# VHH binders against b0bn94, part 21

Target 1, 137 residues: b0bn94
Amino acid sequence: AEVQQLRVQEAVDAMVKSVERENIRKMQGLMFRCSANCCEDNQASMQQVHQCIERCHAPLAQAQALVTSELERFQDRLARCTMHCNDKAKDSMDAGSKELQVKRQLDSCVAKCVDDHMHLIPTMTKKIKESLSSIGK
Below, E stands for the ipSAE of ESMFold2; O stands for the ipSAE of OpenDDE; V2 stands for 0.75 times the mean of E and O plus 0.25 times the DockQ between their complexes.

## First folded at step 17 (VHH; framework vhh_7nfr_2)

Design t2 (at its last look DockQ between E and O 0.78; V2 from the best seeds 0.00; counts 0 for: pae E 3.6 > 2)
Fold by OpenDDE, look of step 17:
Structure t2 (fold): chain B 137 residues (1-137), chain A 127 residues (1-127)
Amino acid sequence: as target 1 above (137 residues)
Amino acid sequence: QVQLQESGGGLVQPGGSLRLSCAASGFTFSSYAMSWVRQAPGEGREWVSYISSSGSRTYYAKSVKGRFTIARDNVKNTLYLLMDSLKSDDTAVYYCARGPFTYEWSSGKYTMTFDYWGQGTQVTVSS
């Protein structure tokens, strides 16, 4: 089960790194430049400068929220799948199955969960990147 | 230092209700999914309920679905478990656990395991 968890973790990490490199990092740069420009307005009040900076930060915040939301959905689906595996394992134990057998079944079930969800990652990645590209435009 | 501390456990009769709380500190609570896990005497640990970092998504074990409600207050850094219609089979030590699935933007860390646990709180359902 640990090996399976590592597989999907690595896959998700790779996806997030890709999104960070290709989308989020650029948005961060824009946010910093925008904020710097806000600070150059010597005629603006403190409140106006602060509001300007907040506006500059909005696209990045939206982007991070979007990615977080997609990851949350993915995590929820995977959690449901693995919890179902646990439920089955418990049922088997209650039915008098041997512990070793139940463990094997659980491992197999979790492995299937991981496999099924790993196949969703490319599509999820594409969707995220497309959505991020539309932010701020 | 990451800390999780459960409270609210006790002795109740079948059909009764309890509310468990878990006070979290030492980390950005709102960035992490949280779970309740219980362990009955002589049994393995059972994953009871899951709640996403934002609280927008929840899931329950079949054994508690319809009776238990997981919730969180990210301002108070507190996780809750509302337990209704309690049964004798619900008797266990209940643990608050961080995870299993979370991504933290500040650290760039993605996790898929429970990485921190509380000390647990005893729940006993008996007539």
Scores: ipSAE 0.313, ipTM 0.663, lowest interface PAE 1.7, mean pLDDT 91
Fold by ESMFold2, look of step 17:
Structure t2 (fold): chain B 137 residues (1-137), chain A 127 residues (1-127)
Amino acid sequence: as target 1 above (137 residues)
Amino acid sequence: QVQLQESGGGLVQPGGSLRLSCAASGFTFSSYAMSWVRQAPGEGREWVSYISSSGSRTYYAKSVKGRFTIARDNVKNTLYLLMDSLKSDDTAVYYCARGPFTYEWSSGKYTMTFDYWGQGTQVTVSS
């Protein structure tokens, strides 16, 4: 089970890091430059400046929400798969299978869940990056 | 600091109903999937139910499907478990747990397991 945790952790972390470096960081830079421009109007009221800055933050907030939503879908799929494995392990225990045998079956089931879902990460990454490109249009 | 506090447990008759609550603090509740996990006397912990961070997706263990309903209120930072048609084998300590499969933006860590637990609330169904 610890091997599967490290596999998923590394893959998800790499995906998020890639999206941050390639897309999110640029958007954050634009947000700060946009915000600084809001502060240059010496005739704007305090409320007008704050509203201007708020609008500058919207694209980055939208981008972060989009990435979070995709992670939620991935997490949901893995959770459902893993809970099914737990149900099968409980059924085997109730049927009288030995504890070590049940543990081996559970570990194998979880490993297959991880394998199946990790194959989807490249597609998920591409989808995220395409969606991020449309923010602000 | 992450804190989870369950409430609403008690003694109930078979066929009865009970509503558990879990107050969450110390983290952005709406960003995390949540679960209920129970432990009967002398047994291991059993994953009972799961709800996605938005509340749009739920899952239930076979033993409780159709009888239990998980829900969340992301404004009040509260997780719920509505238990109907209770049976004696539902007797357990019920825990609110964060996860599994959680990602923390601040640390950059993804966790496959339940990373935070409440203290638990006792549910007893008399036969």
Scores: ipSAE 0.270, ipTM 0.647, lowest interface PAE 3.6, mean pLDDT 85
ESMFold2 (binder alone), look of step 17: mean pLDDT 81; pTM 0.803

Design t3 (at its last look DockQ between E and O 0.87; V2 from the best seeds 0.00; counts 0 for: pae E 4.3 > 2)
Fold by OpenDDE, look of step 17:
Structure t3 (fold): chain B 137 residues (1-137), chain A 127 residues (1-127)
Amino acid sequence: as target 1 above (137 residues)
Amino acid sequence: QVQLQESGGGLVQPGGSLRLSCAASGFTFSSYAMSWVRQAPGEGREWVSYISSSGSRTYYAKSVKGRFTIARDNVKNTLYLLMDSLKSDDTAVYYCARGPFRYEWSSGKYTMTFDYWGQGTQVTVSS
């Protein structure tokens, strides 16, 4: 089970890093430049400058929230799948199955969960990137 | 230092109710999914319930579905487990666990394991 968790973890990590490089990092740059421009307005009040900076941060915050939301959806599905595997394992134990047999069944079930969800990652990535591209426009 | 501390356990009769709490500290609580895990005597650990970082998504083990409710207060850094219609089979040590899923934007780290556990709180359901 640990090996399977590592597989999907690495895959998701790679995806997020890709999104960070291709989308989030650019948005960060824009946010910093925007904020710097806010600070150059010597006629603005302190409150106005702060409001300006807050506006500059909004797209990045939205982007991070979007990515987090998509990850939560993915994680929720995977969690449900793995918890279901645990339920089945418990049922098998309650039915008098041998511990080793139940363990094998659980491992197989979790492996399938991971495989099935790894196949969703490319589509999820595409959706995230498309959504991020629309932020700030 | 990451700390999780459970409370609210005790002795109840079948059909009774309990509310467990888990006080979290030493990390950004709102950034982490949280879970309840229980272990009955002589049994393995059972994943009881899951709640996403925002609290928008929850899941329950078949054995507790419809009776237990997981919730969180990200302002108070507290995780809750409302347990209704308790049964003898619910007797166990209940653990608060961080995870299993988390991505940290500050570190770029993604995790899929329960990386921290509380000490647990005993729940005993007996007539």
Scores: ipSAE 0.199, ipTM 0.586, lowest interface PAE 2.0, mean pLDDT 90
Fold by ESMFold2, look of step 17:
Structure t3 (fold): chain B 137 residues (1-137), chain A 127 residues (1-127)
Amino acid sequence: as target 1 above (137 residues)
Amino acid sequence: QVQLQESGGGLVQPGGSLRLSCAASGFTFSSYAMSWVRQAPGEGREWVSYISSSGSRTYYAKSVKGRFTIARDNVKNTLYLLMDSLKSDDTAVYYCARGPFRYEWSSGKYTMTFDYWGQGTQVTVSS
């Protein structure tokens, strides 16, 4: 599973870095500038300043939650696929298959799970970027 | 440091029930998917159940589906496994495990494996 772990980690890391640089970092900058402006109103009450700052943080929070939600869905699908592979391996062992053959079967099944899900990353990336473009507008 | 501590194991008759708990500390529990894995005598570890970080999605091994329920309380930082209709084949050490998947915004790291394990709690089903 070391090789499969690295494949998924590298692909997801690259996708998230792309989303962070293109979308999230810009929103973080806007959040800080917005928050600073909230503090410039000498006539605002303490509650008004706090509410202003909370409003400024909402778009970034929404963006991070959206990306996290999509990653969770990806994680859940991959976990279910992998657990199915484990079920098949146990069924084979219970039916009398040799340990070496069961291990090869399991490794092949997990590799296919990873291949199939890695092919979904471009689609997931497109969905995330489209959704992020709607935040704040 | 990350700590996972299981409890609630013991001896039970076939058809009985148990509730396992796993107390988590040293990390933001609500940010991580969690799993139960078990190891029967003389066998390798078997992935039993999975729950997403929010608790909204759960999955079960075929051998326990319909009998076991995984749950989490993100306020109390506790993972649960409700075990009903227990059978002799359920006899094992049960481990609470963090993972297998995690994403961390600060590091940009995505982890596919179980990175932390508890000490395990023994469940024995016999008459």
Scores: ipSAE 0.202, ipTM 0.595, lowest interface PAE 4.3, mean pLDDT 84
ESMFold2 (binder alone), look of step 17: mean pLDDT 82; pTM 0.810

Design t4 (at its last look DockQ between E and O 0.06; V2 from the best seeds 0.00; counts 0 for: pae O 6.8 > 2, placed apart)
Fold by OpenDDE, look of step 17:
Structure t4 (fold): chain B 137 residues (1-137), chain A 127 residues (1-127)
Amino acid sequence: as target 1 above (137 residues)
Amino acid sequence: QVQLQESGGGLVQPGGSLRLSCAASGFTFSDYAMSWVRQAPGEGREWVSYISSSGSRTYYAKSVKGRFTIARDNVKNTLYLLMDSLKSDDTAVYYCARGPFYYEWSSGKYTMTFDYWGQGTQVTVSS
């Protein structure tokens, strides 16, 4: 089970890093440049400058919310699957099955959960990147 | 000095509603975006909602979207969080935070950063 968790974590980490490099990092750059421009307006009031900077931050805030939302959805789905595996294992134990057999079944079940969800990661990644690309436009 | 003081927390049953308030002082409240962040027992801090300085822009975490509403009164220097359809998973200490001002990538996680926090108010959802 631990090995399976490492597999999916590695895959998710890779996806997140990809999103960071291709989308988030660019958005950060835009935010900083935008904010710098706000600060160069010598005619603006303090309030105007702060509001300007805040507007510069809005896209990145939206991006954060979006990515978090997608990751939470994915994690929740995977968690439900593995919880179901755990419930089956408990039921088998209660039915008098041997512990070793139950462990094997649990491992197999979790492995399937991880495999099934890993297959969703490319699609999820594409969706995230497309959504991020539309932010601020 | 900058001060943020949360209030309105308490014990509610699942499906109930609660309204949190955050009193701000020591700075020009209307110049700053504000956020709510919560921390459940044994968990890290989770961003909940964002509102721009003017209130024209709002964002929500997936877990609370459709149930929570963030608002502000810039005349009263107060931030609000209206929480409807509360669930057990909403149990947490809720913090008022000024910002975000920075976004950073650390330890494989993209995180919003805030410069000031309140002391928090406890929200407990239990039957």
Scores: ipSAE 0.018, ipTM 0.285, lowest interface PAE 6.8, mean pLDDT 88
Fold by ESMFold2, look of step 17:
Structure t4 (fold): chain B 137 residues (1-137), chain A 127 residues (1-127)
Amino acid sequence: as target 1 above (137 residues)
Amino acid sequence: QVQLQESGGGLVQPGGSLRLSCAASGFTFSDYAMSWVRQAPGEGREWVSYISSSGSRTYYAKSVKGRFTIARDNVKNTLYLLMDSLKSDDTAVYYCARGPFYYEWSSGKYTMTFDYWGQGTQVTVSS
């Protein structure tokens, strides 16, 4: 499963970098500018300034939570597929199959799980970007 | 340093129940998916159950589905395995493991394997 881990890692990393560059980075810049403006009101209380800054952070926090949630969903789908592969391997072992044959079957099953789920990454990316565009509206 | 400490194992009669606990420290527990993995004498490790970081999704190996329940308490940083209807085949050392398939924003790593393990707790079902 080392090769399959690298495939998933590279694809997810590329997706996250795209979302960060296109969406998240801009939101972070807005958050810092918003926070700086909170400090310009000479008449605001300490609590009012802190609350102003907290409000400035909300859109970025929402965006990061959304991306994390979608990554969790992707991870959970892939984990379930892999758990099914483990069940099939155990069934084969319990039926008396040789350990080497079972390992080859397991490796092939996991590779198929990864192949199938890698094809879902473009759709997940589109969903994330559409959802991020709605934050702050 | 990441630490995982299992407890709650012991000797139980067939058909009995046990609750395993895993105390987690040294990392933000609520950010990570967690698993239980067991190893019977003379066998390889078997992935028993999985729970997502939020706790919203759980998965079970066929051999334990319907009998075992994985749960987590993200306030107490504790993972649980509630084991009912125990059989002699459930005799094993049970490990708490961090993973698989978690993502770290700081590292950009998406792991498909378990990166940290506890020391294990022995469960023995005498028959």
Scores: ipSAE 0.043, ipTM 0.473, lowest interface PAE 5.6, mean pLDDT 83
ESMFold2 (binder alone), look of step 17: mean pLDDT 82; pTM 0.814

Design t5 (at its last look DockQ between E and O 0.69; V2 from the best seeds 0.00; counts 0 for: pae E 6.3 > 2)
Fold by ESMFold2, look of step 17:
Structure t5 (fold): chain B 137 residues (1-137), chain A 127 residues (1-127)
Amino acid sequence: as target 1 above (137 residues)
Amino acid sequence: QVQLQESGGGLVQPGGSLRLSCAASGFTFSDYAMSWVRQAPGEGREWVSYISSSGSRTYYAKSVKGRFTIARDNVKNTLYLLMDSLKSDDTAVYYCARGPFRYEWSSGKYTMTFDYWGQGTQVTVSS
């Protein structure tokens, strides 16, 4: 189970780093430059400056929410798959199967869950990057 | 520091009901998915239920589906487990746990497992 968790964590880490470098960091830079421009208007009221800055933060907030939501959906699916494996293991224990055999069945079921979901990461990455590219357009 | 404090456990007869609460502090509760995990005497921990950060997605182990309800109040920073139709098999220490998955942009932290646990509250179902 530790090996399977590390496999998923490494793949998700690499994907998040790629998205941060390619999209999020650029949006963060734009947010700060936009905010600085809001402060340069000597004729704007305090309220107008605050509203200007608030609008500058919207694209980055939307981007972070999109990435977070997609990661959460991925983990929710993996968690559901793993919970189903636990249900099957409990059924086997209740039916009198040996503890060692039940543990092997559980480990195999979880490994399959991870393998199946690892295949989804490239598609998830493409969807995230496409969605991020459309923010503000 | 992150703190999770369970309460509401106790002794109940089979068929009875109980509501567990978990008070959360030291973090932005609404940013995190939360779970209930239980441990019966002499056994490993069992993942009982999961709720997403917004509360819009919930999942349950087969052993409790239809009998237990997970809920959260993101204003009060409190996680709940409503337990109905309790059976002797439900006897366990119940833990509030943060996770299993969350990436927090403000801290830069990433986790794929439960990273904080409460002290646990005892639920005993006995005639």
Scores: ipSAE 0.043, ipTM 0.456, lowest interface PAE 6.3, mean pLDDT 82
Fold by OpenDDE, look of step 17:
Structure t5 (fold): chain B 137 residues (1-137), chain A 127 residues (1-127)
Amino acid sequence: as target 1 above (137 residues)
Amino acid sequence: QVQLQESGGGLVQPGGSLRLSCAASGFTFSDYAMSWVRQAPGEGREWVSYISSSGSRTYYAKSVKGRFTIARDNVKNTLYLLMDSLKSDDTAVYYCARGPFRYEWSSGKYTMTFDYWGQGTQVTVSS
């Protein structure tokens, strides 16, 4: 189970790193430049400058929220699958199956869950990147 | 320091109801999915229910579906488990567990594990 967890974690991390490099990092740069421009307005009040900076931060915040939301959905789907595996294991034990056999079945089930969900990552990545590209326009 | 403290357990008759609470501290509660896990005497730990960080998604073990309701208050940093139609088979120590958290942009980390557990609260269903 730990090995399977590491597999999916590695895959998700790789995806996030890709998104960070290709999308989020650029948005961060824009946010900082925008904020710097806000600070150069010597005629603006403190409140106006703060509001300007908040506006500059909004696209990045939206982007991060979007990525987080997608990851959460992915997590929830995987969690649902693994919980189903757990339920099956419990049912098998209640039916009198041997513990070792149940463990093997559980491991197999979880492995399948991870495999199936890892296959979704490319599509999820594409969707995220497309959505991020539309932010701020 | 991460702390989870369960409460609300006790002795109830079959068909009765209980509400468990889990007070969370030492971390940003709203960033983490949470779960209830129980352990009956002589049995392994069994996942009972899952709730996403925002509370928008919930899942239940087959054994409790339709009877238990998981909820959370992110302002109060509290996780709840409403247990209705309790059965003798529900007798167990109930734990709240911190599930996977939201991606931390500062650390570049996203974990999909249940990494912290409370001390548990005893639920006994008996006539």
Scores: ipSAE 0.032, ipTM 0.383, lowest interface PAE 3.9, mean pLDDT 88
ESMFold2 (binder alone), look of step 17: mean pLDDT 81; pTM 0.806

Design t6 (at its last fold request DockQ between E and O 0.76; V2 from the best seeds 0.00; counts 0 for: pae E 3.1 > 2)
Fold by ESMFold2, look of step 17:
Formats: C-alpha cells, structure tokens, sequence
Structure t6 (fold): chain B 137 residues (1-137), chain A 127 residues (1-127)
C-alpha cells in the first residue's frame, strides 16, 4: 500500500500545486491588498473596517472551500472503494481461502481502486479551475 | 499531540444496543474523516464504519450495515457509533481511528492510512 500511497500523493500534490499556482496565489495577493486598502479609510468606523476586511477574504474563503470539498469527495469515494475491498477479503477468508491468497486479492483490489480514482483527477482538476475562475470575475 | 479516547463499551446481551463515544483533541476534528475499526480476539482489524469530515457521507462494512450508525459532533469534537441488534460476532475491541485519506496542506503529504488510533473500548456480547 506504500506504492499506492505514493502514487496518490504525487497526483494530488500536483493537482493542488497547479491550482495554487494558477488561481489561489493570485486570490491571496488580492485579498491582502484589498484588506490593506480597508485600513486606509480614516473616516470608517471600527465595525466598517472589520466588515470591509471580511468582504476581502470572501473570494479566497470560497476558493478554499471549493478545493476542500472536491478533495474530500475524492477521498470519500476512495474510502468507499477500499471498504468494498475489505468486504471481499473477509468473504474470501470466510470461504476458506488462504491468508496469502486473500492478501494478494486485497492488494490487487486496492490497486484497482487507486487506478480508477486517479483517472478522475484530471476531470476534478478541470472542474476546480473552471469554478475558481468564476470566483475571480 | 493528537489524542483519541473511546468510551461506552461494556457487556451486553444479544439483541442489545450500545453507544460508543470517542473524544478527539490535538487537531482540527472537523477537517478529518473518521472511522471505527474493531478487532476480535485472535483476528485482524476490521474497518467497520467511515464518516466524512462534515458528516454528510457515511459508509459501513457489510457485516454491520443496517445495525450500526456512525455520527459526529464537530462542535464537541466527538465521534459516535450507535450499535443496535448486537450479535456475539460483534464482540471486539473497538477503536476510534483518524482517516483514512487526508491531504495535509502544510506539508503537502497525502496519507492513505489510519494515522492515529485510540486505546480502544471493549464490547462483549454474551448471553
């Protein structure tokens, strides 16, 4: 499972880095410049300054929530797939299969889960970037 | 330090119910998926239930589906397992486990395993 963990880690990290470089970094810069401008209004009340700053953070917060939600969806699907693999392994054990055979079947099942879900990463990445672009209108 | 502490185990008759709790500390509980894993005497660990970080998605092993309910309270940082219609086969130590599948933004590390475990709580189902 170390090989499968490395494969998923590389793919997810590449996706996160791509989204950060192309979208998130720009939004972070905008957020900080926007917040600094809120502090320049010497006629604003304390509440108005706080609310101004909160509005400046909204686009980045929306972007972070979007990326988090899509990544959690991916993770949840992988968890469901892996739980089904465990069910199959238990069925094989209950049917009398040898421990080594069951271990090989489980490892193969998990590898297929990873393969299937890694194919979804490019589509997930496109969806994230398209959604993030609408936030930065 | 990440800490997970289970409670609520005990002796129960077949057909009975128990509610397990797991108090979590040392991490942002609402950002992590959580699981219950059990281990019967002399057997390997069995992943019995999963709940997403928000609580919106739950999954169950075939052996417990329809009888067990996983839930979480992200305000009180507590994970639950409601066990109904208990059978002798449910006798095991039940562990609260963090994960699996988490991307850590600060390190860029992706974890595909249960990275933290509680000490476990014993559930015994006997006549």
Amino acid sequence: as target 1 above (137 residues)
Amino acid sequence: QVQLQESGGGLVQPGGSLRLSCAASGFTFSRYAMSWVRQAPGEGREWVSYISSSGSRTYYAKSVKGRFTIARDNVKNTLYLLMDSLKSDDTAVYYCARGPFHYEWSSGKYTMTFDYWGQGTQVTVSS
Scores: ipSAE 0.557, ipTM 0.811, lowest interface PAE 1.7, mean pLDDT 87
Fold by OpenDDE, fold request of step 18:
Structure t6 (fold): chain B 137 residues (1-137), chain A 127 residues (1-127)
Amino acid sequence: as target 1 above (137 residues)
Amino acid sequence: QVQLQESGGGLVQPGGSLRLSCAASGFTFSRYAMSWVRQAPGEGREWVSYISSSGSRTYYAKSVKGRFTIARDNVKNTLYLLMDSLKSDDTAVYYCARGPFHYEWSSGKYTMTFDYWGQGTQVTVSS
């Protein structure tokens, strides 16, 4: 089970790093430059500067929320799949199956869950990147 | 220091109810998904229930669905498990666990594991 989780973790980590590098990092740069410009207005009140900075942060916040939301959906699906595997394992135990056999079945089931969901990552990545590209326009 | 402390366990008759609590400290509780995991004598650990960081999504093992309710109070940094219609098969040590999913934007770290566990609380359902 741990090995399978590591597989997903590595795959998702790679995806997130890609999104960070290609999309989020650029948005961060824009946010900082925008915020810096807000601070250059010596005629603005503290409140106005703060509001300006908040506006500058909005796209990045939206981007992060979007990525988090997509990850959450993905993770929830995987969680349901894994829990279903656990349910099957429990049922097998209740039916009198041997522990070792149940463990093997569980491992196999979880492996399948991981495989199936890893196949979704490229599509998810594409969707995320496309959505991020529309933010701020 | 991350800490999770379960409470609320005890002895109850079949059909009874219990409410477990998990007090969390040492981290921003509202940013983490949380789970309940139980281990019955002689059995492996069973993932009982999951709740997302915001609490908007919850999932249950088939064995407890319709009887257990997972909830959280992000202001009080507390995770709950409401257990109704308890059965003998629910007898186990119940653990509060952080995870299994988390992404930390500040560090760029993604995790898929239960990285912290409480000490557990014993639930015994017996006539």
Scores: ipSAE 0.358, ipTM 0.686, lowest interface PAE 1.5, mean pLDDT 92
ESMFold2 (binder alone), look of step 17: mean pLDDT 82; pTM 0.821
OpenDDE, look of step 17: ipSAE 0.277; ipTM 0.640
ESMFold2, fold request of step 18: ipSAE 0.336, 0.256, 0.363; ipTM 0.680, 0.589, 0.695
ESMFold2 (binder alone), fold request of step 18: mean pLDDT 82, 83, 82; pTM 0.819, 0.824, 0.819
OpenDDE, fold request of step 18: ipSAE 0.289, 0.296; ipTM 0.641, 0.649

## First folded at step 18 (VHH; framework vhh_7nfr_2)

Design u1 (at its last look DockQ between E and O 0.78; V2 from the best seeds 0.00; counts 0 for: pae O 4.6 > 2)
Fold by OpenDDE, look of step 18:
Structure u1 (fold): chain B 137 residues (1-137), chain A 127 residues (1-127)
Amino acid sequence: as target 1 above (137 residues)
Amino acid sequence: QVQLQESGGGLVQPGGSLRLSCAASGFTFSRYAMSWVRQAPGEGREWVSYISSSGSRTYYAKSVKGRFTIARDNVKNTLYLLMDSLKSDDTAVYYCARGPFHYEWPSGKYTMTFDYWGQGTQVTVSS
């Protein structure tokens, strides 16, 4: 279980780093420059400057929400798979299977869940990046 | 420090209802999926229900599907389990657990196991 956790962690971290480097970091830069420009308007009221900065921040907020949503969907999907494994394990126990055997089957099932979902990460990453690229346009 | 505290357990007759609560503190509750797990006497821990961080997604074990409802209030940092049509087989200690899978953005923390548990609350269904 721990090994499987590490596998997914590494894969997700790699994806997040990629998204940060290629998309989020650029959006952050734009936000900061935009905000700085808002502050250069000496004729603007406090309210106007605040509204300007809020507008500057909106794309990045949307981007973060999007990434969070996708990751939530991913972990939910994986969780459901693991839950099905748990249900099968319970059924096996109820059927009189030995505990050690059931545990091995459960571990195998969870491992398969992780494998199958790790294979989805590249496609998910592509989708996220494409979506992020459309933000602010 | 992360804390989970269950409440609402008790003795109920078959067919009765209970509502469990779990008060969470010490972390950003809204960023974590939560689950209920139960353990009957002499048995292992059984996964009962799952709810996503936003509450938009829920999942139930076959044994409780259609009878139990998981919910959360991210403003109150509270997890709920509505238990209807209770059966004797539902007798167990019910635990609030953080997980089994969660991801904190943008920290990058991702786990596949429950990392925190409450002390549990006893639910006894008996005539």
Scores: ipSAE 0.022, ipTM 0.375, lowest interface PAE 4.6, mean pLDDT 88
Fold by ESMFold2, look of step 18:
Structure u1 (fold): chain B 137 residues (1-137), chain A 127 residues (1-127)
Amino acid sequence: as target 1 above (137 residues)
Amino acid sequence: QVQLQESGGGLVQPGGSLRLSCAASGFTFSRYAMSWVRQAPGEGREWVSYISSSGSRTYYAKSVKGRFTIARDNVKNTLYLLMDSLKSDDTAVYYCARGPFHYEWPSGKYTMTFDYWGQGTQVTVSS
C-alpha cells in the first residue's frame, strides 16, 4: 500500500506540475498583463475597469476549475474501483474463504485498480493540456 | 486538529429509516472526499459509502446500494447518511471517515487511505 501510494503520488504530481508549468503559469502571466492594461485607460469608468479585469480573470478561473475537476474525477474513479474490490472481498468472506486469503485477494485487486488508472494518466494529461489550450478561443 | 463527530444513531425496527450526521472541523471540508464505514459485532470494517469533495459523485457498497444515500453540506461542513429499508444486518457502529484518495495541492502529498475517523455512532436494527 505504501509502494502504491508513492507510485500514485509521483505520477499525479508530475502531471500537475507539467500542466502548471506549460499552461497554467502562462495563463497567469497573461491574466496579469491583461488586468494591468485595463488600468491604463484613464478615460474608463470605474465599472468599465472592473468589468475589464473580470474578463481578464475568466480564462484562468476556467482552467483551474478544469484541472480541479479532472483530479476529482481521477480520485473518484480510484475510489469506485477500490469499493468494488471491497465488495468482492466481502463476497469471498461470506462464501467462507479464509481471512488471510481474502486479504491477499483484496490487496491484489487494489493494486490492479492503481495500475489501470496510472496507465490512464498520460492520456488524461494530454486531454487536459488540449482543453486548456482552447480556453479563450 | 481534524475532528469528526457522528450523531443520529439509535434503535430502529426493521424496515425503518435513520439519518446519521457527521460534523467536521479543523480542515477545509470541501476539499476532501468523505466516507461512511461500519463495523458489525465480531467483524471487520466495511466501506459503506463514498462522496466526492464537491458532492457530485457518490458510490455505495453492494450491500447498501438503493437503500442508503450519502450527502454533504459544504457550507455547514456536515456529512450525512440517509438509511432506508434497514435490516438486522445493518446493525453496526457507523464511522464518518475522511478519504480515501486525496492529492494535496500544491505540496504534492497524496493519501490513499482513511486518515481521520470519528468515534462512531451505534445503529441497532432489531425486531
Scores: ipSAE 0.536, ipTM 0.804, lowest interface PAE 1.8, mean pLDDT 87
ESMFold2 (binder alone), look of step 18: mean pLDDT 83; pTM 0.831

